# Ledger of designs, part 3: VH-VL binders against Glutamine--fructose-6-phosphate aminotransferase [isomerizing] (glmS)

Target 1, 141 residues: Glutamine--fructose-6-phosphate aminotransferase [isomerizing] (glmS), of Sulfurisphaera tokodaii (f9vpa4r286to426)
Amino acid sequence: VIEEIKNAERVIVIGAGTSYHAGLYFSIELNRLGINSLPVIASEYYNVRSKKGDLVFAISQSGETIDVLQGIRMMRNSGAKIISLTNVIESAIARESDYKIYMRAGPEIGVAATKTFTTQLASILFILSVLKKENLKKMEK

## First folded at step 9 (VH-VL; from q2 with heavy chain R107G, light chain E52K)

Design r2
Fold by OpenDDE, look of step 10:
Parts: structure tokens; sequence; C-alpha cells
Structure r2 (fold): chain C 141 residues (1-141), chain A 123 residues (1-123), chain B 110 residues (1-110)
């Protein structure tokens, strides 16, 4: 996962609702690290033109978010690789991803997906921490 | 509280175009989390999905009706509409507008419905 | 578009538990966890009872539960009450980016 992010020409972070906001944060942080990243609200996936070399980072709690699923399918068809962050094992989005990351946050029942959002951020922060560590190693060389 | 209300003629002649409008109140139709949906139910029969539209105008149609159906959205009026061309008696139904939550919460479920409007196709 | 398969009718006595099946294909029920169930009383609009296979919206009785195995989803109503008498419809998202409904099930409370 980390290598894919590092080697991607562009990281497209796609999500809906709360997951989009998590993705927005992730995208911003990636850009701060010098990694070209584009946040995409899932409902507007069709406005994004992806290509080979792009990496799609899909965020969906249920793993069944329709626009996210349609988005990753479109982008995959253009040659992009797919990494998913979901809360449900073997969900539709997970099954259609090259790499699967599971939040393991337990079921989200509330309308306000605060638990899920927190877990998403935790996962994203972990990924970012690893990326930052790798960047530091490069600077030392 | 978001509410949906169907409006349009209750009677349409065969071969004419059925036009219905759904007025959204208590919330904006310009939400990225929802699609706006038309569903119909012939008298004494089951439910049939007709089509869906996003706030941005992206549409999905029932394949059996695709050639005759157009769904549109008017954000300025907070409405979305259904046009069904070349109607026949088989198009007689109670027509519902509804909302689909595309987010993680409800998935593809239709969580809010209008009360429905009966459209009869008769000469 | 082929409808999901539901039994035409089911019946039960007050206090009993009944189950309504909804059988689809690998292109809809079998592929997605996006099955929803709706209750419709005579002369009323359908009401969402279950979403994403097994989740209840706020305000829906915990007597209603949903599950899925393979291409078949199920709605279970426990502690059957007279007010539960209604038509029930299942629905699913499909791989063609469409929605499909079941044929509906008439539930009679004896």
Amino acid sequence: as target 1 above (141 residues)
Amino acid sequence: QLQLQESGPGLVKPSETLTLTCTVSGGSISSSSYYWVWIRQPPGKGLEWIGSISYSGRTYYNPSLKSRVTVSVDTSKNQFSLKLNSVAATDTALYYCARTFYGDLYGSAFDIWGQGTLVTVSS
Amino acid sequence: QSALTQPASVSGSPGQSITISCTGTSSDVGSYNLVSWYQQHPGKAPELMIYKVSNRPSGVSDRFSGSKSGNTASLTISGLQAEDEADYYCSSYTSDSTWVFGGGTKLTVL
C-alpha cells in the first residue's frame, strides 16, 4: 500500500459524505508530503479523468457506497490501481480493490458516523506516519 | 423535515407524454448524498423503479422504460420531474417520487417517499 | 427487468414469527449488501423498514430484522401484531446501476 502511494503519479482519494471529508484530509496531507493528490466527492466521480499511473484510494464505511463503487470501476478501467479503506470485510468495494484495508471499527449504526470517521482518520494518520517516516529516510541519504 | 410531493395530471391520453413533478420541501435537492427517484405501482400490483437523478443531472433509468423516460432536475425550484413518452394503458399507475441515500448510511434504500399521484391512461 | 422473487403471501398468528424471502441473482442480491425492505399498508406509500440487508431506520420496531445468504435475502417479523398486516417489498441495487423490486408479499395476521 505504501509503495503504491509513493509510486503513484497521482492519488485520487474518493469518498462520500463523512468518508469524503476523511479523504479530503488525507489528500491535503498527501500534497503536503509532495504527493500529488486529488480529493473527489463520490457523487461527481464522472468528472474525474483518470489514467494509468493513478492510484485510487477509496473510502467507504459500508464498502457498498454506489458512487464510490462506480467511481473505482471507471477509474480501474482507465488503468488505475485501487486501494480501499472499508469497515466491512468482503464488501463490494473491497472485492473490487487491488489492496484492501479494513478499519475494524465494528458496525456503524448511528446517523452521525463519528465512530467511523474517527477510525478512518486513525487509519489515514497511520498511513501518513509511515509515509513521513519514509520521506525522512530519503532526506538522510 | 424533508418532504416530497408529486404533482401532475391525473389523466393522460394514449400516445401522449406523461409529465410529473416532485417538489422537495424541508431540504435542498442539491445534496451530493442523495438521488431523486421515480417509482410507480400499477393498481393492485407491485413496485417498479423508473429512474433516478442526481442533483448534478446524472440519470439512471429502468432498461424497460429507458427509451421513453426522461428525468430532470430543477435546482432553482427545488424540483425534479418525470417525462414518460408514448404512454399506454399499461402505464396507468400510482407514481411515487422518492429519495435514495447513496451514502454509507442507507445505501441504495429509498428512505423518503411522496404520497403518490395516480395517473390514468385512457382515451 | 426481472423482479426479485417473493412469496405471494404469508400468514401468521399474533405473537408468532414469520419470514419473507427475497431471491435475486448474483448480479443484485448476491453481489451487494444493498437489500432494502418496505412495508406498505393499503392506500399508503411504502415505508423503509430495513436497509443494507439488516439495518433498521430510526423509528422502526426491533421486531423487524433482515438477513442475507447467497442470493436470498430474508425479512423476519417477530412478535407478529395486527398492525403488521401489509404488503412487503424487497429491493436491491444491481450490477447494471439499476434498482429492482420484488414482486411483493401480502402478510396476513390471523
Scores: ipSAE 0.502, ipTM 0.851, lowest interface PAE 1.1, mean pLDDT 92
Fold by ESMFold2, look of step 9:
Structure r2 (fold): chain C 141 residues (1-141), chain A 123 residues (1-123), chain B 110 residues (1-110)
Amino acid sequence: as target 1 above (141 residues)
Amino acid sequence: QLQLQESGPGLVKPSETLTLTCTVSGGSISSSSYYWVWIRQPPGKGLEWIGSISYSGRTYYNPSLKSRVTVSVDTSKNQFSLKLNSVAATDTALYYCARTFYGDLYGSAFDIWGQGTLVTVSS
Amino acid sequence: QSALTQPASVSGSPGQSITISCTGTSSDVGSYNLVSWYQQHPGKAPELMIYKVSNRPSGVSDRFSGSKSGNTASLTISGLQAEDEADYYCSSYTSDSTWVFGGGTKLTVL
């Protein structure tokens, strides 16, 4: 997955609700690393023109968010590759993605919505940490 | 507590346009977590989804009605509306507005319904 | 007409369990975990009983349960009571970005 992010001409990050906010953070940090990125609210996916070379990073804990599913279908039909970040193996979004990241949730206690956001953010922070380490290695050469 | 209320004429003549409005109270129509929905039920028959709209105007329509239907949203009035052109007797039904939750926390389902308004198409 | 097939009627005695089927295709029930069930008493609006195949909203009795296998979803009502007598509808999301309902099932409590 890291190589796909590094090689993409643009990383489109799509999500709904709290997943959009996690994706917004990811997109901001990608731009700070020099990776062209566009955050997209899932219900507004039709405003984005994708093309070959684009990578779509789709965030949906359930893997069944309708507007995310419709968005990745449209963008894949235009030549983009799809990475999904979900918590449900074999969900619709995961099945229709080229690459799949499954987040690991903590114990079944407390507020499920809050736990969902923190696991999304943790997964995003891990990806960013790997990308930052690779960027530092290139600068040293 | 969020509530939906349909309003509009109870009687419409054939070939005219049916216009219904749904008023949202106790909550905001401007949430990206929901779609706003029209569903109808002909007398003594089952439910039929007509169409859905987001707060930003993104629409999906039943293909069998798409040529005649328009759903719109007015966020300033916290309302959404149905227009059905060229009505016939077969469009006589109880019309419901409803809400669809589609975010990651809950699945997409019609979780809140209006009481329904009967529309009769008769000359 | 409806895209999802339900039996026209089912019946059961108080205390029994009954199951209402909802058969679609690989393009709707088979592809998505977005099946929901609605109860409608005469003169009343439909009420959500089950969403995402098997989840109950707050306030719905645990006597109501949902499942699916292949292209068929099922609503099971255990411990039948007189107030369960109503019409029941399933719905599903489709690959065409639409929503479809079943034709409805009239449940009679004998």
Scores: ipSAE 0.055, ipTM 0.683, lowest interface PAE 7.2, mean pLDDT 84

## First folded at step 10 (VH-VL; from r2 with heavy chain S52H)

Design v3
Fold by OpenDDE, look of step 10:
Structure v3 (fold): chain C 141 residues (1-141), chain A 123 residues (1-123), chain B 110 residues (1-110)
Amino acid sequence: as target 1 above (141 residues)
Amino acid sequence: QLQLQESGPGLVKPSETLTLTCTVSGGSISSSSYYWVWIRQPPGKGLEWIGHISYSGRTYYNPSLKSRVTVSVDTSKNQFSLKLNSVAATDTALYYCARTFYGDLYGSAFDIWGQGTLVTVSS
Amino acid sequence: QSALTQPASVSGSPGQSITISCTGTSSDVGSYNLVSWYQQHPGKAPELMIYKVSNRPSGVSDRFSGSKSGNTASLTISGLQAEDEADYYCSSYTSDSTWVFGGGTKLTVL
């Protein structure tokens, strides 16, 4: 996962609702690290033109978000690789991803997805921490 | 609280175009989290999905009706509409407008429904 | 677009548990965890009872539960009450980016 992010020409972070906001944060932080990243609201996936070399980072708690699924399918068809962050094992989005990350947040019952959002951020922060570490190593060389 | 209300003629002649409007109240139709849906139910029969539209105007239709159906939105009026061309007796039904939450919360379910409006196709 | 298959009718006595099946294909029920169930009383609009296979909206009784195995989803109503008498419809998202309904099941409370 980390290598894919590092080697991507662009990281498209796609999500809906709360997951989009998590993705927005992720995208901003990636850009701060010098990694070209574009946040995408899932409902507007059709406005994004992806290509080979792009990496799609899909965030969906249920792994069944329709526009996210449609988005990753479109982007995959253009040659993009797919990494998913979901809360449900073997969900539709997970099954259609090259790399699967599971949050293990347990079922989300609340209307406000506070639990899963927190877990999403935790996962994203972990990924960012690893990326930062790798970036530091590169600077030392 | 978001509410949906169908409106339109209750009687349409064969071969004419059925036009229905769904008025959304208590919320904006421009939400990026929902599809706006049309569903119908012939008298004494089951539910049939007709089609839906997103706030951006992207549409999907039932393949059996695709050639005759158009769904559109009017953000200025906070409404979305259904047009069904070349109607026949088989199009007689109670027509519902509904909302689909296609995000993580309600997972593509129809969580809000109008009360429905009966449309009879008769000469 | 073929409808999902439901039994035409089911019946039970008050306090009993009944199950309604909804059988689809690998292109709908089998591919997605996006099965929903609706209750419809006579002369009323359908009401969402279950979404994403097994989740209940706020306000829906915990007597209603949902599950899925393979291409078949199930709605279980425990502690059957007279008010549960209604038509029940399942629905699923499809691989063609559409929705399909089941044929409906009439539940009679004896």
Scores: ipSAE 0.632, ipTM 0.882, lowest interface PAE 0.8, mean pLDDT 93
Fold by ESMFold2, look of step 11:
Order: sequence, then structure tokens, then C-alpha cells
Structure v3 (fold): chain C 141 residues (1-141), chain A 123 residues (1-123), chain B 110 residues (1-110)
Amino acid sequence: as target 1 above (141 residues)
Amino acid sequence: QLQLQESGPGLVKPSETLTLTCTVSGGSISSSSYYWVWIRQPPGKGLEWIGHISYSGRTYYNPSLKSRVTVSVDTSKNQFSLKLNSVAATDTALYYCARTFYGDLYGSAFDIWGQGTLVTVSS
Amino acid sequence: QSALTQPASVSGSPGQSITISCTGTSSDVGSYNLVSWYQQHPGKAPELMIYKVSNRPSGVSDRFSGSKSGNTASLTISGLQAEDEADYYCSSYTSDSTWVFGGGTKLTVL
């Protein structure tokens, strides 16, 4: 997964609601690391032209967010590869992605949106920590 | 308290256009958190999703009705509307407006419904 | 037509548990975890009871539960009460990016 992110011409990060905000954070940090990234609100997926070389990072706790599913279908048909971050094995979004990351948070009970966001951020921070270590390696030459 | 209320004619002649309006009170139709939905229930109690519209005006329609249906929003009146062209007796139904969630929370379910308005196509 | 199949009626006595089935295909119930259940009392609008297969909205009794296996979703009502007498509808998202409903089940509390 790390190699796909490093080698992508652009990382399109798509999510809805709180997942969009987690994705926005991820996209900002990717750009700071020198990786081109575009955050996308899922309901506006049709405004984004994708192409071969793009990588789509789809964030959906349930794996069933309709606008995200429609967005990844369109972008995959245009040649992009799909990585999904979900909490549900064999969800529709996971089944239709090329690579799958499972955050495996508990059920959404009580403060569900807050716990989902925290778990999404934890997964994103781990990915960023690995990318950050490899960014420092580039400077050593 | 958020409420949805349908309004429109109860009787429409065949081949005419059915126009229904849903008024949203206790909340804003401009909210990016929700989609606004039309569902109908013909005699015999089957529910049929007609279509829905986002805050930004993006529409989604039942393919069986798509050639005849238009859903629109009027943010100045806090309303959204259904137009169904060329109605026939098979369009007689109880018509509901409803709201659905946006994003990961609670899925894509219809959580708030209007009272429903009966439309009869006859004459 | 891709309607979901529900039994026309079910009945039970107070205190019993009953289950209402909702059978679709691999193109709807089988492929998506977007099944919801609605209760409709006579003369009233439907009310959401279960969403995303097994989740209850706030205010819905924990006597109502949902599950799915293969192409069939189920609504279970435990501790049946007279007020549970109503029509029940399931719905699902489809591979054609549409929503479909079941034909409805009339629950009679004996």
C-alpha cells in the first residue's frame, strides 16, 4: 500500500461527512510530504477527472457509503487504482477496491461519529508515519 | 422539530402533469447533511422510491420513471417538489416526501417522513 | 421487476418472538449492507426501525433487531406487544444505484 501511495501521480482522497474531514487531513499531510493529493467530498465526485496513474483512497467506515461507491466506480473506470479504508470486511467498497485497509473499530454506539473519526485518524497517522520515515530516507541520498 | 409536509392536488386527470411540493420546517433544506426524497405507495401497500435530490441540486431517479419525473429544490421557500408528466391510473398513490442521511452515519435510510398525500388519477 | 419478497402476513401471541423475512438477490440484499426496515401503523407514515441491516435509531426499542444471511434479511421482534401490530417493509440498495422495497408484511398480534 505504501509503495502505491509513493508512486501515484496523484492521490485522490474521497469521503463523506466525518470521513471527508479525516481524508482532508490525510491529503494535507500528503501534500506536505511532496505527494500530490486532492481531497474530494463524495457527493461531488463527478467534478473530478481521474486518469491512469491516479490512486483513489476511499474512506468509508461502513464500506457502503453510496456516494463513495459511485465515485470509486467512476474513477476506476477511468484507470485509477482504488485503496479502501473501511471497518467492514467484504463490504461493497472493499470488494470493489484493489487494496483494502481495515480499521476494525468497534460498533458505532453512543458517540459513534467521534469513535469512527478517531479510528480513521489512527489508521491515517500510521500510514503517514511510514511515509514520513521514507521521506527522511530520501534526504540522506 | 423537523417536519415535512406534502401539498398539492388530490385529483389529476390522465395525461396531465402531477405537481407536489414538500415544505420543510424546523430545519434548513440547504443542509449538506441530507438528501430530500419522494416515495409513493400505490393501493396494495407497496412502497416505491421515486427519486431524491441533494442540497446542490444533484438528482437521482427511479429508472422506470426517469423519463417523466423531475425533482427540484426552492431554497427561498425551503421546499422541494415533484413533477410527474403524463400521468395514468397506475400513478394513483399515496405520495410521501422524506429525508435520508448523508455519509457514513446511520446508513442511507429514510429517517423522517411526511404525512403523505393521496393523489388519484381519474376522469 | 426487482421487488424484495416478504411474507404477506405473520402472527404471534404477546411475549413471543417473531421474524419477518426479506429475500432479494445477489444484486441487492446479497451485495450491500444497506437494508432497512420500516413500521407502518394504519393511516400513518412509515417509521424507520432498523438501518444498515442491524442498527436501531435512537428511540426504537431493543426488542427490534435485524440480521442478514446471503440474500435474505430478517427483522426479529422479541417480547411481542399489541402495539407492534402493523405493516412492516424492508428496503435495499441495488446494483443499479436504486432503492427497492419489499411488498410488506402484516403483523397480527393475537
Scores: ipSAE 0.058, ipTM 0.683, lowest interface PAE 7.2, mean pLDDT 84

## First folded at step 11 (VH-VL)

Design x3 (from v3 with heavy chain S32R)
Fold by OpenDDE, look of step 12:
Structure x3 (fold): chain C 141 residues (1-141), chain A 123 residues (1-123), chain B 110 residues (1-110)
Amino acid sequence: as target 1 above (141 residues)
Amino acid sequence: QLQLQESGPGLVKPSETLTLTCTVSGGSISSRSYYWVWIRQPPGKGLEWIGHISYSGRTYYNPSLKSRVTVSVDTSKNQFSLKLNSVAATDTALYYCARTFYGDLYGSAFDIWGQGTLVTVSS
Amino acid sequence: QSALTQPASVSGSPGQSITISCTGTSSDVGSYNLVSWYQQHPGKAPELMIYKVSNRPSGVSDRFSGSKSGNTASLTISGLQAEDEADYYCSSYTSDSTWVFGGGTKLTVL
């Protein structure tokens, strides 16, 4: 996962609702690290033109978000690789991803996805921490 | 609270075009969280999905009806419409408009329905 | 687009539990956790009872529950009541970005 992010020409972070907001944060932080990233609200996936070399980071609690699913399919067809972050194991989105990350937050019951949002951020922060460490190592060489 | 109401002619002649309109009240048709859907039910028979349109104007149709169906949105009137060309007796049905939510937690269900409007195809 | 398969009819006595099956394919019920169930009384529009396999909308009785295994989804109605007599339809999202309905099941309360 980390290598894919590092080697991507562009990281497209896609999600809906609170997942999109988590993705927005992730995208911002990636850019701060010098990694070209574009946040995409799932309902507007069709406005994105992806290509080989792109990496799609899909965030979906349920793993069944239709626009996210359609988005990653379209982007995959253009040659992009797919990493998913979902809360549900073997969800539709997860099954169609090259790399699968599971939040393991337990079932989300409330309309306001506070629990899953927190776990999404935790996962994102972990990824970011690893990326930062890698950058430091590169600087030391 | 959002409500849907179908409107259109109750009688259409064979080979003509059926046009129905669904008026959305209590919410915006431009919401990013929903598809706007047409479903029909012939008398005494089951439900059949006709097609839907998203807020962006993307449409999906039942393959069996695709060649004859057009769904559109009028944001200025907060309405969406169904056109069915070359109607036959088999198109006689109660036509429903509905809303489909497809969010991260909720998805792919018709949570709000109109009351339906009967369309009879007859000479 | 073929309909999902439901039994034509089911029956039960008040207080009993009944189950309605909805069988699809690997391209719809088997691919997504996006099965929904609808109740339709005579002369009325369908009402959403279950969404995403097992979730109940606000206002729907907890006597209604849903599950899925493989290509088959199930609606269970416990504590059957006279008002439950109606037609029930399942629906699923498909891999073709469409929706399909089941043929419907008539539930009779004896």
Scores: ipSAE 0.816, ipTM 0.922, lowest interface PAE 0.6, mean pLDDT 94
Fold by ESMFold2, look of step 12:
Structure x3 (fold): chain C 141 residues (1-141), chain A 123 residues (1-123), chain B 110 residues (1-110)
Amino acid sequence: as target 1 above (141 residues)
Amino acid sequence: QLQLQESGPGLVKPSETLTLTCTVSGGSISSRSYYWVWIRQPPGKGLEWIGHISYSGRTYYNPSLKSRVTVSVDTSKNQFSLKLNSVAATDTALYYCARTFYGDLYGSAFDIWGQGTLVTVSS
Amino acid sequence: QSALTQPASVSGSPGQSITISCTGTSSDVGSYNLVSWYQQHPGKAPELMIYKVSNRPSGVSDRFSGSKSGNTASLTISGLQAEDEADYYCSSYTSDSTWVFGGGTKLTVL
């Protein structure tokens, strides 16, 4: 997964609701690391023109967010590769992704999505920490 | 507390256009958190999804009705509307407006429903 | 004629458990964890009981539970009570980006 992010011409980060905000943070930090990134609100996926060389990072805890699913289908049909960040093995989004990252979250209590957002951020921070460590290695050369 | 209320004619003649309005109270129709939905129930029959509209105005319709249906939003009145052209007796139903929560939590479920309004198509 | 198949009626005695099935295809119930269940008392609007297969919204009794296996989703009501007598509908997202409902099940509490 790290190699795909590093080698992409552009990382399109797509999510809905709170997942969009997690993706926005990820996209901002990727740009600070010199990785070209575009955050996308899932419901507006049809306004985004993707192409071969793009990598789509799809964020959906359930793996069943409809607008995310439609967005990755359109972008994959245009030649992009798909990485998903989900909590459900064999969800629709995970099944249609080239690479899959699964969150580890405890049981959800009530209908609030707060615990989901923090596990999304934790996963994103881990990816960023690995990318930052790789950049430090390159600087030592 | 968010509530939905349907309004419109109870009787429509065949071949005319049915127009229904749903008034949203206790919340904003412009909220990015929700989609606004129309569902109907013919007498003694089950539920049928008609279509919905996103906060950005993008519409989605049941393919069986797509040629005849329009859903729209009036932000100034905090309302969304259903327009169904060329109605027939088979369009007689109890019409509901509803809300779908945007995102992972309720992204395919209709969590708030209006009371429903009966529309009869007869000459 | 409905896209999802439910039994027309189901009955049980107070205190028992009953299960209502909702059978779709690999293009809806089988592919998506987006099955929901609605309770409708006569003259009333439907009320959401279960979403995303097995989740209960706040205020819904823990006697209601949901599951799915393959192309079939199930609503289980334990500790059956007179107030549970109603019509029950399932719904699912489909691969062509639509929503479909089951034909409904009339639950009778004997």
Scores: ipSAE 0.072, ipTM 0.694, lowest interface PAE 7.0, mean pLDDT 84

Design x5
Fold by OpenDDE, look of step 12:
Structure x5 (fold): chain C 141 residues (1-141), chain A 122 residues (1-122), chain B 110 residues (1-110)
Amino acid sequence: as target 1 above (141 residues)
Amino acid sequence: QLQLQESGPGLVKPSETLTLTCTVSGGSISSSSYYWVWIRQPPGKGLEWIGHISYSGRTYYNPSLKSRVTVSVDTSKNQFSLKLNSVAATDTALYYCARTFYGDLGSAFDIWGQGTLVTVSS
Amino acid sequence: QSALTQPASVSGSPGQSITISCTGTSSDVGSYNLVSWYQQHPGKAPELMIYKVSNRPSGVSDRFSGSKSGNTASLTISGLQAEDEADYYCSSYTSDSTWVFGGGTKLTVL
């Protein structure tokens, strides 16, 4: 996962609702690290032109978000690799991803997805911490 | 609370175009969290999904009706519409407009209009 | 677009538990956890009873529950009441980015 993010020409972070907001944060932080990243609201996935070399980071609590699923399918067809962050094992989005990350937040039923949002952020922060560490190592060489 | 109401002619002649409008009240049609859906039910028969449109104008249609169906949104009026071309007797049905939520909470037709009967007859 | 398969009718006595099946394919029910169930009384619009296989909207009785195994989803109504007499429809998202309904099941309370 980390190597894919590091080597991507562009990281497209896609999500809906609360997951999109988590993705927005992730995208911003990636850009701060010098990793080209574009946040995409899932309902507008068709406005994004992806290509081989792109990496799609899909965030969906349920793993069944329709626009996210349609988005990753479109982008995959263009040659992009797919990493998903979901809360449900073997969800539709997870099954259609090259790499699967599970946030393990437990069931989320409420409209205000506070539990899953915090776990999404935790997962994102962990990924970012590893990326930062890798960058430091590169600078030391 | 959000409500949907269908409107349009109750009678259409064969080969003509059926046009229906769904008026959304109690909420904005421009919400990014929902699809706006048309469903029909012939008398005494089951439900058939016709198609839907997102707030951004992206449309999806039943393959069996795709060539004849157009769904559109008018944000200025907070309405969305259905056009069905070249109607036949088999298009006689109760037509419902509905809303579909499609976020992480799931997807389903959670709000329905009361339906409007359209009869195709010469 | 092929409809999902439901039994034409089911019946039960008050207080009993009944189950309505909804059988699809690997391209719809089997691929997505996006099955929903609707109750329709005569002369009324359908009402959402279950979404995402097993979730119940606010205001829907806890007597209604949903499950899925393979390509078949199920609606269970426990403690059957006279008011439950209605038509029930299942629906699912499909791999073609469309929605499909079942043929409907008429529930009679004896």
Scores: ipSAE 0.670, ipTM 0.887, lowest interface PAE 0.8, mean pLDDT 93
Fold by ESMFold2, look of step 12:
Structure x5 (fold): chain C 141 residues (1-141), chain A 122 residues (1-122), chain B 110 residues (1-110)
Amino acid sequence: as target 1 above (141 residues)
Amino acid sequence: QLQLQESGPGLVKPSETLTLTCTVSGGSISSSSYYWVWIRQPPGKGLEWIGHISYSGRTYYNPSLKSRVTVSVDTSKNQFSLKLNSVAATDTALYYCARTFYGDLGSAFDIWGQGTLVTVSS
Amino acid sequence: QSALTQPASVSGSPGQSITISCTGTSSDVGSYNLVSWYQQHPGKAPELMIYKVSNRPSGVSDRFSGSKSGNTASLTISGLQAEDEADYYCSSYTSDSTWVFGGGTKLTVL
């Protein structure tokens, strides 16, 4: 997954509600690392034109967020590859993704979920830490 | 707190167009997380999803009704509407407006209006 | 008729548990964890009882539970009470990006 992120022409990060805010943070940090990234509110996916070379990073705890699912379907049809960050194995979003990252969150109750956001952020921070580490290795060589 | 209220004619003649409006109160129709839904229930029968629309106008329709159905939203009036063309007796039903969310935690029809009976007869 | 198959009626005695089935296909119930259950008392609008197969909205008793296996979802009501007498509908998201409902089940509490 790290290599796909590094080699993407653009990383489109799509999520709804709290997951969008986690994705916004991820996109900001990717841009700081020199990786072109665009955060997208899932319900507005139709405003984004994707193409071959784009990588879509889809954030959905349930893996069943319909706006995210519809967005990744459209973007995949345009040639983008899909990475999903979900908490549910074999969810619809996971099944329709090229690459899958599973969160380690427990059950979530209600519309807003502190545990889900914390786990999403932890997963994002881990990915960022690996990307930062690989940048340091390149500099040392 | 959020409430939905259907309004429109209770009687429509065959072959005419049924127009219903749903007024949203206690909340905003402009939320990007919600879709605004029409569902109907013929007397003594089950529920049928008609279609829904986002605040920005993106629609999804029941394929069996798609050729006759238009759903629209008016964010300035906090309302959304149903038009069903060329009605017949089989379109007689209780018509509900409802809200669904397409959020990270799932999707369901979580808020319903009271329903309004529409009778199609000459 | 209805895309999802439910029994027309079920009955149980107060204090008992009952289960209502909702059978769809691999293109709806089988593929998506987006099954919801609705309770409808006579003359009233439906009310959401279970969403995402097994989740209860706040305010819904823990006597209501949901599950699915393959193409069949189930609503279980434990500790039946007279107030549970109502019509129950399941719904599911489909691969056509639509929603379908079951035909409904009338629960009678004896």
Scores: ipSAE 0.257, ipTM 0.745, lowest interface PAE 4.8, mean pLDDT 85

